# Designs tried in a protein design chat: VHH binders against Growth hormone-regulated TBC protein 1 (Grtp1). Part 35

Target 1, 359 residues: Growth hormone-regulated TBC protein 1 (Grtp1), of Mus musculus (Mouse) (q9d3n8)
Amino acid sequence: MDPAERAQAARARVPRIDPYGFERPEDFDYAAYEEFFSTYLVILTKRAIKWSKLLKGNGGVRKSVTVKRYVRKGIPLEHRARVWMAVSGAQARMDQSPGYYHRLLEGESSSSLDEAIRTDLNRTFPDNVMFRKTADPCLQKTLYNVLLAYGLHNPDVGYCQCCAQKPGSSAGLRSSLTGMNFIAGYLILITKNEEESFWLLDALVGRILPDYYSPAMLGLKTDQEVLAELVRMKLPAVAALMDGHGVLWTLLVSRWFICLFVDILPVETVLRIWDCLFNEGSKIIFRVALTLIKQHQEFILEASSIPDICDKFKQITKGDFVTECHAFMQKIFSEPGSLSMTTITRLRKSCRAALQAQS
Short names: E, the ipSAE of ESMFold2; O, the ipSAE of OpenDDE; V2, 0.75 times the mean of E and O plus 0.25 times the DockQ between their complexes.

## First folded at step 17 (VHH)

Design v4 (from u4 with E1Q L5V L11M Q39R S75A R87K A88P V93L R111W L116Q; framework vhh_7pa5_2; at its last fold request DockQ between E and O 0.87; V2 from the best seeds 0.88)
Fold by ESMFold2, fold request of step 22:
Structure v4 (fold): chain B 359 residues (1-359), chain A 121 residues (1-121)
Amino acid sequence: as target 1 above (359 residues)
Amino acid sequence: QVQLVESGGGMVQPGGSLRLSCAASGFTFSDYAMSWVRRAPGKGPEWVSAISRSGSYTDYADSVKGRFTISRDNAKNTLYLQMNSLKPEDTALYYCAKLEYTGDRPTFDVWGQGTQVTVSS
């Protein structure tokens, strides 16, 4: 059959709206998707069988060497929320805090907090049919509640009006730069549960990624410098290119870290990364970043200017390498080599000290 | 209407071999990943093996890996299962299925009556 005929037939079989509510882009390659998904469906079938057996035999989910191996191979969508809640510690915190989330929602909010969240709602996932005001149910209310509760729970998050607005500023408020609305939106789509989404958000923002979302964003800035040091250690040719041009890493990777790859990598790949992120913590972010850079090292090294470097870093997040999520996830555990939390903690201390010395 | 017709079953001694076939009609066979599922007497269904639409990727239940080989011939609309080193615990009614993804999980779309495999001394 002619390639054009195959493409037309694929468009008839593959829905325009993906399983998560996102409209596929106009240039979506439906035929390539069918080939990818046929292979992935075989993988998912074996994973579903293995997980079903594990969950019946144990009576519950708890961290173990076996669970770590299974999580790295992928959590079936039907079990994803349950496993995330268990391995992240979110379930335990929710169980220890009966009624707490609902009491936060009964608390008094400021008009500036309310306005900041509503601004974020208006720009969160315009391509998702469930987040449109015409949807029934519309997930904007659920997202509002989760973000409101989290802002009240953790006042250090950058929704503070007094930290953002200045007299004479036309913008005034910087809450839309946090990325937390995108993270919470994905959590809601997967859990279909407002309170679970809150506790999973707390696991990410409050524990796994400390100080990413405060006004100073010191944790975020620190981890971008940690990536720079890891690249010096593991990919010295890339580091030399960056040093030669004087490029700032925040220009290249800021959204990777603050949005946890949401809208950067394909949704199936983001979910597989988050499977491991909830179980193994923040080292997963560095494994993903190093794998992207290492795989495309020769391509990056062709750059002749800072704009070329920026463009290449956008391009390396696209294509079959990241779309084929099962193979991609295998690579994040082999290609970076040794990477321990001990090493990351040491680098965090050094990089944080250097950043603080500059201010 | 979709039709899947399994054949090739029979009685065999332990250590023996059988080749199962599944003839497909009523749908575009080459558009679908396919699977073998079996049901032993008095037991629920058990997944055996699956193969992608092109045949480029295959996988197996742990209990049969290394002994069974799934394959397909898209020109003949036929799915195969080569079964070697058969054991008494392989005794079951074997079905082929369209492999689909429904809601949040893989599903097996079974249409045939199956083919009986009996392994006994």
Scores: ipSAE 0.842, ipTM 0.959, lowest interface PAE 0.6, mean pLDDT 88
Fold by OpenDDE, fold request of step 22:
Structure v4 (fold): chain B 359 residues (1-359), chain A 121 residues (1-121)
Amino acid sequence: as target 1 above (359 residues)
Amino acid sequence: QVQLVESGGGMVQPGGSLRLSCAASGFTFSDYAMSWVRRAPGKGPEWVSAISRSGSYTDYADSVKGRFTISRDNAKNTLYLQMNSLKPEDTALYYCAKLEYTGDRPTFDVWGQGTQVTVSS
């Protein structure tokens, strides 16, 4: 078959809307996707069998060496919500707080919170058919509820404070609020359950991640600096490039962190990352970032200007390397080498202190 | 009509070898990942092996890894399973199956009638 014929045939077989409701881009390579998915289907088959056996034997999912191994190899979609709820501790918290979520929704919300959420809703997944206002069920409504509940649950989250800042304050803060809605959106897509999505969001934002979404975003800034230090340690040539050009890491990787790679990497890859994120914690973010940079080190080092560096960092988040999610996930556990929580914690402490001293 | 027809089964001694074949018809064979599944007497179905549409990727159950090899010839619409170092525990009815994805899980939507493999001294 002519490559063009193959491409056309693939386009006819593969739906324009992906299984998660996202519209595929116009330049989507359907043939490559079919090949990828065929391979991935074989992987998923074995994983499905393994997970089925695991779930039947234990009456539940508990953190263990076996679960860790299986999570790294991927959680089948049919079990993903259940496993996330279990390994993150979200299920336990939900069980300990009966009716809590509903009570939050029945509470009084500020006009500022409402407005902030509504603004975010309009920006959340415009390319997803399930988040359209006319969709049935309308996931946008679900997203509103989840974000509202969480905003009420965690007042330290900058949803309330961003509304108080006068219109003239810098465009930079508005961009920072755009991460939680995307995270919540993916949670909703996977759980198909509003309350579970809330508790998983609580797990991520409240327990797993630092204070990324605080008004000061100090946790986010800290982790970006931590990444910079890790790059200096593990990829000194890249660090030298960055330093030589005076590039701020926040310009390159802020969205990686604040969005947890949503809308940065392919959906399936993000989900595989989140599998590990819920189970192993925030260190996974650094592994992913380091793997992306390391894999494309030579390419990055070809950059000759700040705009060029920025473009290259965008490009490394695209292509076969990130699409092949299984191979990618294997790489995040090998390529960065050792990355202990002790190291991360130490770096967080030092970087945070440095940031505070500069403010 | 969509059909899978297995062949190549038989009786062999422990340590022996067999090559199973599965002839596919009624669908575009080259567009689908394929699998072998076996069922031993008194046991449930056990997945044995799978292969991607192009044959570029293969995987195996732990019980057969290193002994069995799955392959395909898309030009002949045929799936193969080379079984080496056969053990009595490999005795089963072997099925060829088409792999599909339902949106949240892998499934086998088309099955053959199976071919009997018996490993006995």
Scores: ipSAE 0.930, ipTM 0.982, lowest interface PAE 0.4, mean pLDDT 94
ESMFold2, look of step 17: ipSAE 0.831; ipTM 0.952
ESMFold2 (binder alone), look of step 17: mean pLDDT 83; pTM 0.828
OpenDDE, look of step 17: ipSAE 0.898; ipTM 0.969
ESMFold2, look of step 20: ipSAE 0.823; ipTM 0.950
ESMFold2 (binder alone), look of step 20: mean pLDDT 83; pTM 0.821
OpenDDE, look of step 20: ipSAE 0.915; ipTM 0.977
ESMFold2, fold request of step 22: ipSAE 0.780, 0.825; ipTM 0.942, 0.950
ESMFold2 (binder alone), fold request of step 22: mean pLDDT 83, 82, 82; pTM 0.822, 0.821, 0.820
OpenDDE, fold request of step 22: ipSAE 0.929, 0.929; ipTM 0.981, 0.982

Design v5 (from u4 with E1Q L5V L11M Q39R A50T A61V S75A R87K A88P V93L R111W L116Q; framework vhh_7pa5_2; at its last look DockQ between E and O 0.89; V2 from the best seeds 0.78)
Fold by OpenDDE, look of step 17:
Structure v5 (fold): chain B 359 residues (1-359), chain A 121 residues (1-121)
Amino acid sequence: as target 1 above (359 residues)
Amino acid sequence: QVQLVESGGGMVQPGGSLRLSCAASGFTFSDYAMSWVRRAPGKGPEWVSTISRSGSYTDYVDSVKGRFTISRDNAKNTLYLQMNSLKPEDTALYYCAKLEYTGDRPTFDVWGQGTQVTVSS
């Protein structure tokens, strides 16, 4: 069969809307996806059986060496919400706070918070049929509630403050607000539960990620510098390139971090990353970033200008390497080498201090 | 009509070998991942192995890893299971199954009648 014929046949077999409600782009490679999925289906079958056995008879999912191993190999969709809730501690917090979420929603919200959220709703997953205003149920409503509740729960998150800044303030702050929307959106898609989505968001933003969404975004800035240091240590040629051109890492990877790779990497790959993120914490973000850079090191090193570097960093988030989520996940645990939380914590301390000294 | 027909089962001594075959008809065999599932007496069904549509990727239940080999011939619309170093615990009715993904989990939507494998001294 001619490659063109194969492509056409694949297009006929693969739905335009993915299982999560996203419309596939016009330039979507259906043939490549079908090939990927055929292989991935084999993996999913075994994982489904293994997880079913693990969860059978157990009163709950507890962190263990076995769970860690299984999470790295992927959580089946049917169990994903349950496992995320358990390993993140979100379930325990929810159980300890009965009615808390609903009480938040009954409270008075500021006009600024409301407006900020509503503005972001229209920007959240325009290509997802479930987030359309005409959808039934309409996930925009769910998203509004989750974000509202969280804004009230954690007033230190810059969701409200970003609204107060005049239209002229830096494109960067607006981008930060859009990240939380995307995260919440994915949580809603996976949990199909409004309250669970809230508690998982709380786990991510409140515990796993250090002040990424604060008005100053100091945690986010810090982690970008931490990545820069890790690149210097592990990928010195790339570091030299960046330094030589005076490129700020925030220009390249800010969206990676703030969106937790949502809308950056394929959906399934992001979910696999999040499996590990909930279980192992923020070090996973660095592993993913380092793996992307390391895998495409030669390609990146061909860059001759800042725009070229930026373009290359966009390109490395596309293609077969990131689509093959299972192989990709294997690589994030091998390619960067050792990456302990002790190391990350140390680097965070030093980088944060440096940033504060510059301000 | 969609159909799977298993063959090649029988009685063997421990340490023996068997090769199972599954003939597929009524659908485009090469478009689907295929699996072997077995059912031992008094037990529920147990997944044994899966092979991708092209045969490029395979996986096994841990208890048969290194002993069993799944393969396929798409030109012949046939699935195979080579079973070596057979153990009494491998005694079961072996089914060929077509794998489908419904959007939430992998499922077996087509089954054969099964072929009996008995490992006994």
Scores: ipSAE 0.778, ipTM 0.917, lowest interface PAE 0.6, mean pLDDT 93
Fold by ESMFold2, look of step 17:
Parts: sequence; structure tokens; C-alpha cells
Structure v5 (fold): chain B 359 residues (1-359), chain A 121 residues (1-121)
Amino acid sequence: as target 1 above (359 residues)
Amino acid sequence: QVQLVESGGGMVQPGGSLRLSCAASGFTFSDYAMSWVRRAPGKGPEWVSTISRSGSYTDYVDSVKGRFTISRDNAKNTLYLQMNSLKPEDTALYYCAKLEYTGDRPTFDVWGQGTQVTVSS
């Protein structure tokens, strides 16, 4: 078959709306996607079989060496919500808290919290058909509820929401919620369950990534400095480039950390990262970041200026390396080498102390 | 009419070899990933192997890795399974299946009639 017939056939078979509700871009290569997905479907078939056998056993889903191996190879979409709830501890928290989520929704919100959330709703996933105001059903209400409940649940996230500010001055409040709207949106798309999304958000924001989303964002700033130190240890040529130009790591990677790669990496790749994040915790973020940098080390080292470095860091999150999610996930567990929690904990302590010593 | 027709089964001694074929018709064979599934006496169906639409990627159930090789010839609309080092546990009715994805899971939407493989002394 000639290339024009193949491209036309692929466009007819591949939906314009992906399984998560996102419209594909105007220049989407439908034929290349179809070939990629045919390969990935082989992987998904084996994973579905293996997970079905695992989930039929007594004892349900529990953290173990076996479950860790299965999670690293990918959780089938049909089981993703159940497995995330189990391995993150969110299921246990929900079971211990009957009615709590709904009681939060019955509580009063401040006008500043309500305004901040509604502003973020308008920006969340404009390319997703289910989040548009014209959708039926529209997921904006679900997203509003989850974000409202979480802001009431976790005062640290809403700290600046409690400040007495004049009406119309909610800019600072909106910045403290920016990453969570994207995270909550993905959780809603996968779980299709408002309350489960709340408890998974609590697992991420409240436990796995503490102090990322407070007004000071000290945990986020700390982990960006930890990445800088890991690059010095593992990728010294890249570190020398950054030092030579005086580049701030927050310019390069802030959105990677605060949005957990949402809208940075392809949806399926983000979900595979989150599979591991819920099971193994925040070290996964460092493995992903180091893998992106290491794979493109020669490309990054060609940079001659800060804007050039920034452009290269945008480019390394695109292309086949990240689109082919199974191969990518295999590399995050091999390419960084040894990365112990002992090392991360030591670096976090040192970097936090250095940040807090600054005026 | 969409059809899958398996052939090449038979009786063989342990350690022997067989090659199964599956002739496809009524659809564009090269557009779809394909699988082999088997059903042993008294047991439910067991997935054996899957191959991508181009043939570039394959995988197998653990029990047959290193012994079985799936392949395809898209010009001839034919799927193959080369089975070496056969064991009595491989005795089963072997089916060719067309693979689809239903939004959240893989499914086998068209099946063949099956071909019997018997491994015994």
C-alpha cells in the first residue's frame, strides 16, 4: 500500500480524541502512532495477563517485591485506580474516614479560596473535551470539588488563603494551587471517582511530596537543589556547564517537579511514572529527571547560553525517547545507577539547611 | 467474511518440533497485532504469544520463552508459530486470534477454529 493510503487508513482508525479525552494536535502523525501502539499492545497484553493472575490471589494488592516489579512494568488501565489506591495508602485512609470527604464539601469556603480554584478551572486542560464548559458531563465541577475539599483538608496548602487580603488580589493564592489542578485532573480522568481522587491527591501532596505546595514551597526548592547535587555526582560535565553559565535549576525543572510531568511528557508516560511514584515514592522523580538529562547529555553540552540551555531542556522532554513509554520506564531503573534513599535523605537535609540559611 | 484458519498441528514426541500456520482473510491483516492462544484438556484458555502488526515486536508467556517463535508474513496474510523442544504440557488446541484494544484493555475479537497439538511418547 502506498504511503498516502496508509496515512489515510491510520487517520480513519485512530480516534482524534485519545482514551483520556485529549484532542490530538493538528500535526499528529497518525501512522507513526499506530505503529507505536501496535508494539505497545504486545506489552499491554502480557501485562494484562500477569496482573489478572496476581489480582485473583488471596490477600489482594499489597506492597511486595513482586508487586514492585509488576508496577515498574506497568499497571493496566483497567486496574490502575485500584492498584494506586492500595499501594499509596489512600485506600486505607479512605476506609478509616467514612463520610469525611463529603463533610468537607459541606463546609464553608472563603471567597479567596473559591476564586483561586475557579480561576485554575478555566486553565485546566483546554485540550481535553471532558473539561470544556460545553462538555456533558463537564469535569470542571468534579475538579472544583476535589480541589476545594483538599484546600479545606490541608491548611498548609491553603496557608495564604487564610490571609486577610482585599477582594480582587488573589494572585498569590492562585500560584499555591497551580500544580495541584493538573494533578487532580489526571486523577479524576483515571479513577472516574471524586472521593478516590481526593485521597490519591492527599497521598501525593500530603505524604509523598511534603511541602511542595505550601506558599514557601520549601520541599520543592529543596528537591531541585538535590537534583543539582545528583547531577554533580553522576553527570559532572553537565554540572560544569550549568556552573559555567550560572544557571538556576528552577528555570529548567520547576514544572517537572510541581506538575509531576503533566503536560511535559506524554500522558501514557506520565501515568507509568505515577504508577511507580505511588508505590515507591519521590525517588522516582529523580530517576526520571536524571534519565532525561543523561540520555541527552551530548545535546545539552552543545549549549552556549542560558536561553540555549532552557531550549534544550524543553526539547529533551519530546520525541520518541519519551513517547515509547515502556522503553523509557526501563531506562529510569538502569541509567541513573545506584540511587539510595540514604543518599537522597542526606542531600535533602543539607540542601534544606542551606536554603534556610539564606535571608 | 472475516476468517482465521489454523493448520500444522499433529502428534509429536517430547523434544520434537511443529510449525503452526494461520491463514487470514476478510480484513487487512497487516493492520493488526495477532496472538496465539491455547487450551489444554480440562483447562481454560492460556495466552501464548503476541506479535505487533509489522512483526517488529513479540512477547511470550514465560513457559514457552526460548522454545516458541511467533512470526508473520504480511504479504501472504499468514501468522506462524514455530514450536521447538515440545513438552507434554504443550498439548493443547492452538488458536490464532486477532487483537484489538477496547479503550482500557486488550481483547481477542476474532478467533480461528484451532489446530490440535499432541505431545506424547
Scores: ipSAE 0.703, ipTM 0.910, lowest interface PAE 1.3, mean pLDDT 87
ESMFold2 (binder alone), look of step 17: mean pLDDT 84; pTM 0.839

## First folded at step 18 (VHH; framework vhh_etentamig_d1)

Design w1 (from t1 with D31E; at its last fold request DockQ between E and O 0.86; V2 from the best seeds 0.88)
Fold by OpenDDE, fold request of step 22:
Structure w1 (fold): chain B 359 residues (1-359), chain A 121 residues (1-121)
Amino acid sequence: as target 1 above (359 residues)
Amino acid sequence: EVQLLESGGGLVQPGGSLRLSCAASGFTFSEYAMSWVRQAPGKGPEWVSAISRSGSYTDYADSVKGRFTISRDNSKNTLYLQMNSLRAEDTAVYYCAKLEYTGDRPTFDYRGQGTLVTVSS
């Protein structure tokens, strides 16, 4: 069969809308996807069997060496919400706070919060059929509720302050505020439960991640600098390139952090990352970033200008390497080498202090 | 009509070898990942092995890993299972199945009667 014929046949077999409701792009390689998925299906089969056995044996999911191993190998979609709730501690918090979520929604919200959320809703997954206003069920409504509840729950989240900045302030800051809505959107897609999505969001933003979403975004800026230091340590040639051109890391990787790779990497890859993120914490973000950079180091080093660097960093988030999520996940645990929380914590402290001294 | 016809089973001694075959018809065989599943008397079904549509990727249950080899010939619409170093615990009816995905989990589509493998001294 001619490659073109194969491509056409694949396009006829694979739905344009993916299982999560996203429209596939016009240039989507359906043939490559079929091959990927066929392989991945075999992997998922073994994982499903193993997870089923694990879940039946103890009646639940508890953090353990076994669970850590299984999480790294991927959580089947049928169990993903349950496992995320368990390993993140979200379930325990939910159980300890009966009716809390609903009480939040019954509370009075500020007009500024409402407006900010509504603005974000319009920008959240325009290519997802389930987030359309006409969808039934309408996940946009669910997203509104989750974000509202969280905005009320955590007032330190800069939803309210972003509304006050005058239209003239730089386009760059607006793009950074759009991370939480994407995260919440994926949580909703996986849990199919509004309250669970809230508690998982609380786990991520409130406990796992630094203050990424504060008005000052100091936690986000800090972690970007931490990545820069890690790159300097592990990938000195790339660091030299960045320094030589005076490129700001925030231009390259801010969305990686603030969106937790949503809309940057393929959906399945992001979900695999999140499997580990919920279980092991924010260290996973650095492993992913370092793996992307390390895998494409030679390609990055070919850059001759800041725009070229930016383009290359965009390109490294695409292609077979990131699509093959199982192999990718194996790489994030091998390629960066050792990465201890002690090191990350130390770097966070120093980088944060440096940022504060500059302000 | 989708048909899966298993063959190659029989009586073998421990340490012996068998090669199972599954003839597929009624669907485009090369478009589907395939699997072997076995069921021992009085036990539930147990996944044995799976293979991607092109045959480029294979995986096995831990109980058979290193002893069994799954393969396929798409030109012949045939799935194979080479079983070496057979053990008494391998005694079961072996089924060929289409490996499918429901959207949240893998599923096995069994259509055949299976083939009996008996490992006994």
Scores: ipSAE 0.930, ipTM 0.981, lowest interface PAE 0.4, mean pLDDT 94
Fold by ESMFold2, look of step 20:
Formats: C-alpha cells, sequence, structure tokens
Structure w1 (fold): chain B 359 residues (1-359), chain A 121 residues (1-121)
C-alpha cells in the first residue's frame, strides 16, 4: 500500500478523540500511533490477564514485592483507580474520613480562592472534550470542586498563597494552580470519581511531594537541587556542561516536577509513571529525569549556549523513546543504577539547608 | 462479514506437535493485532498468545511460553500457532481472535467454531 493510502486508512481507524478525551493535534501522526498501539495492545493483553488473576479473591490490594513488580509493568486502565487508591494510602484516608470531602464543599470559599481556581479553570485541558462547558457531565465543575476542597483542606497549598502572604497577587497562584489543575484533571479522568480524585491529590500533594505547592515551594526547589546533585554523581559530563554555562536547573526541569510530567510526556507514559509514583513515591521522579538525561547525554553535550541547552531539554521529552512507554518504563529501573531513598533523604537535607542559608 | 476459520487441530500424544491455522476474511487482516484463545472442557476462555499487526511483537501466557509460537502471514491473511511439547492440559478448543481495545480493556473478537486439540496417550 502506498504511503498516502496508509495514512488515510490509519486516520479512519484511529479515533480523533483519544481514550482520555483529548483531541489529537492537527499534525498528529496517526500511522505511527497505530503501529505503537498495536504493539502496546499485546502488552496490555498480557498485563490484563496477569492482573485479573492477581486481583481474584476477597483480599484488597496491598503493597508487596509482587504488587510492586506488577505496578512497574503497568496497571490496566480498568483497575488503575482501585490500585492507585490502595497503594497510595488514599483509600485508607478516605475510609477514615466519612463525609469529610462533602463537608469541605459545603463551606464558604473566599473570593480570592474562588478567583484563583476560576482564572485557571478554562485553561485546563482546552483540547479535552470532557472539560468543555457543553459536556454532560462537564468536568470543569468536578475539577473546580476537587481544587476548592483541596485548597480548604490544606491551607499551605498555593491556592491560598494570595490570602496568606500577598493578597491580590495572581502570579504565584497561577503557577501553583497550573500544576495542580493538570494533576487533578488527570486524576478525574482516570477515577471518574470526585472524592477519590481528592484523596489521590492529597496523597500526591500532601504526602508524596510535601512542600511542592506551598508559598515558598521549598520542597520543589530542594528536589531540583537534588536532581543537580544526582546528575553530578551519575552523569558528570552533563554536570560539567551545566556548571560551565551557569545553568539554573529550575529553567530546565521545573515543569517536569511541578506538573508530574503532564503535558510534557505522552499521556500513556505519564500514567505509567504515576502508577509507580503512587506505589513507590518520589524517587520515581528522579528515575524518570535521570533516564531522560542519560539517554540523550551525547545530544545534550553538543549544546553551546544556555538557550541551546533549554532547547535540547525540551526535545528529549519527545519522540519514540518516550512514546514507547513500556520500554521507557523498563529503562527507568535500569538506566539510573542504584537510587535509594536513603540517598535522596540525605541529599534533600543538604540541599534544603543550602537553600535556607541563602534566604 | 468478518470470518475467522480455524484448522489444524487433532489428536496428538503428549510431547507431540501441532500447527494451527486461522484463515481471515471480511476485514483488512494486516491492520489488526491477533490472538489465540482456548477453552478447555468445563473451564472459561484462556488467553494463549497475541501478535501485533506487523508481527514485530509477540507474547504468550506463562503456561505456554517457550512451547508455542504465534506467527502471521499478512499476504495470505493467515494466523498461525505452532504448538510443541504438548501436554494434557493443552487439550482445548482453540479460537482465533481479532484483538481490540474497547472501553478500558483489551477484548477478543472471535467468530469461528474453533479447532479441537486433544492431547492424550
Amino acid sequence: as target 1 above (359 residues)
Amino acid sequence: EVQLLESGGGLVQPGGSLRLSCAASGFTFSEYAMSWVRQAPGKGPEWVSAISRSGSYTDYADSVKGRFTISRDNSKNTLYLQMNSLRAEDTAVYYCAKLEYTGDRPTFDYRGQGTLVTVSS
């Protein structure tokens, strides 16, 4: 078959709306996607069979070596919400808190919190048909409710920054909302459950990534410096390039950390990363980042300026290496080598102290 | 009309071999991933193997890996299953299926009568 007929046939077979409600862009390569998904479907079939057998019986999902191995190989979409709730501790928190989420929604919101949420709401997933005002149900209302409840639940979150520190400032709130909007939106798309999305957001924002979304964002800044130290230890040539140009890591990787790769990596890959993030915690972010950098080390080292380094860091999040999510996930557990939470905790302490000494 | 016609089954001794074929028609065979599913007497369907549309990627149930080989010939619209080192527990009706993803999970679209494989001494 000639290339034009193959492209047109692929366009007819591949829906223009993906399984998560996102419209594909005008330049989307339908033929390449079809080939990728044909392979991934075989992988998903085996995973579905293995998970169905694992989940048979009366027991709940519990953390174990077996569950960790299965999660690393991918959670089938039909089980993702259940497994995320179980392995993150979100199910336990929800069970301990009957009616709590709904009581948060019955309270009065401040005008500054309401304004912050509504300002970013129409910008969240404009390409998703489920987030349009014409959808029934429209997920904008669901997203509003989850973000409102979380801002009331955790006043240290950026939705409260204007109220607590500099009333009337929208710059800091917009930055924090952008990350949390994306995260909450994905949670809603996967769980199709408002309250579960709230508790999963709490697992991420309140426990796995503490102080990422607070006014000072000290946890986020600390972890960007921790990545810098990990690159110095594991990829010294890259570290030398960064030192030679005086590059700020926040310029390169801030959105990777604050948005948990949403809108940076392909949806299937983001969800596979989140599978592991909910089970194994924040070290997964470092494994993903190090794998992206290591795989493209020669490409990055060709850079001759700060803008060139920035361009290369944008490019390494694209292409087949990240689109082929099953192979990518295998590499995040081999390419970085050893990476213990003991090492990360030590580096966090050192990097946090250095940041606080500067202030 | 989509047609999937399985053949190649029969009676074989333990340790023996069989090659199953599935002739496909009524759809563009080369554009779909394909699967073998089997059903033993008194049991539900069991996934056996799957192959991507180009044949570039294959995988198998743990119970058959190393003994069975899935393949396809897109020019002949035919799916194959080479079964070696057969065991009594491989006794089943074997179905050829178009592999699809519907809703939130993989699904098997099979429409043939299947082909019976009996492994007995």
Scores: ipSAE 0.845, ipTM 0.956, lowest interface PAE 0.5, mean pLDDT 88
ESMFold2, look of step 18: ipSAE 0.829; ipTM 0.951
ESMFold2 (binder alone), look of step 18: mean pLDDT 83; pTM 0.826
OpenDDE, look of step 18: ipSAE 0.915; ipTM 0.976
ESMFold2 (binder alone), look of step 20: mean pLDDT 83; pTM 0.825
OpenDDE, look of step 20: ipSAE 0.902; ipTM 0.971
ESMFold2, fold request of step 22: ipSAE 0.844, 0.837, 0.814; ipTM 0.956, 0.953, 0.950
ESMFold2 (binder alone), fold request of step 22: mean pLDDT 83, 83, 83; pTM 0.832, 0.835, 0.828
OpenDDE, fold request of step 22: ipSAE 0.922, 0.928; ipTM 0.977, 0.981

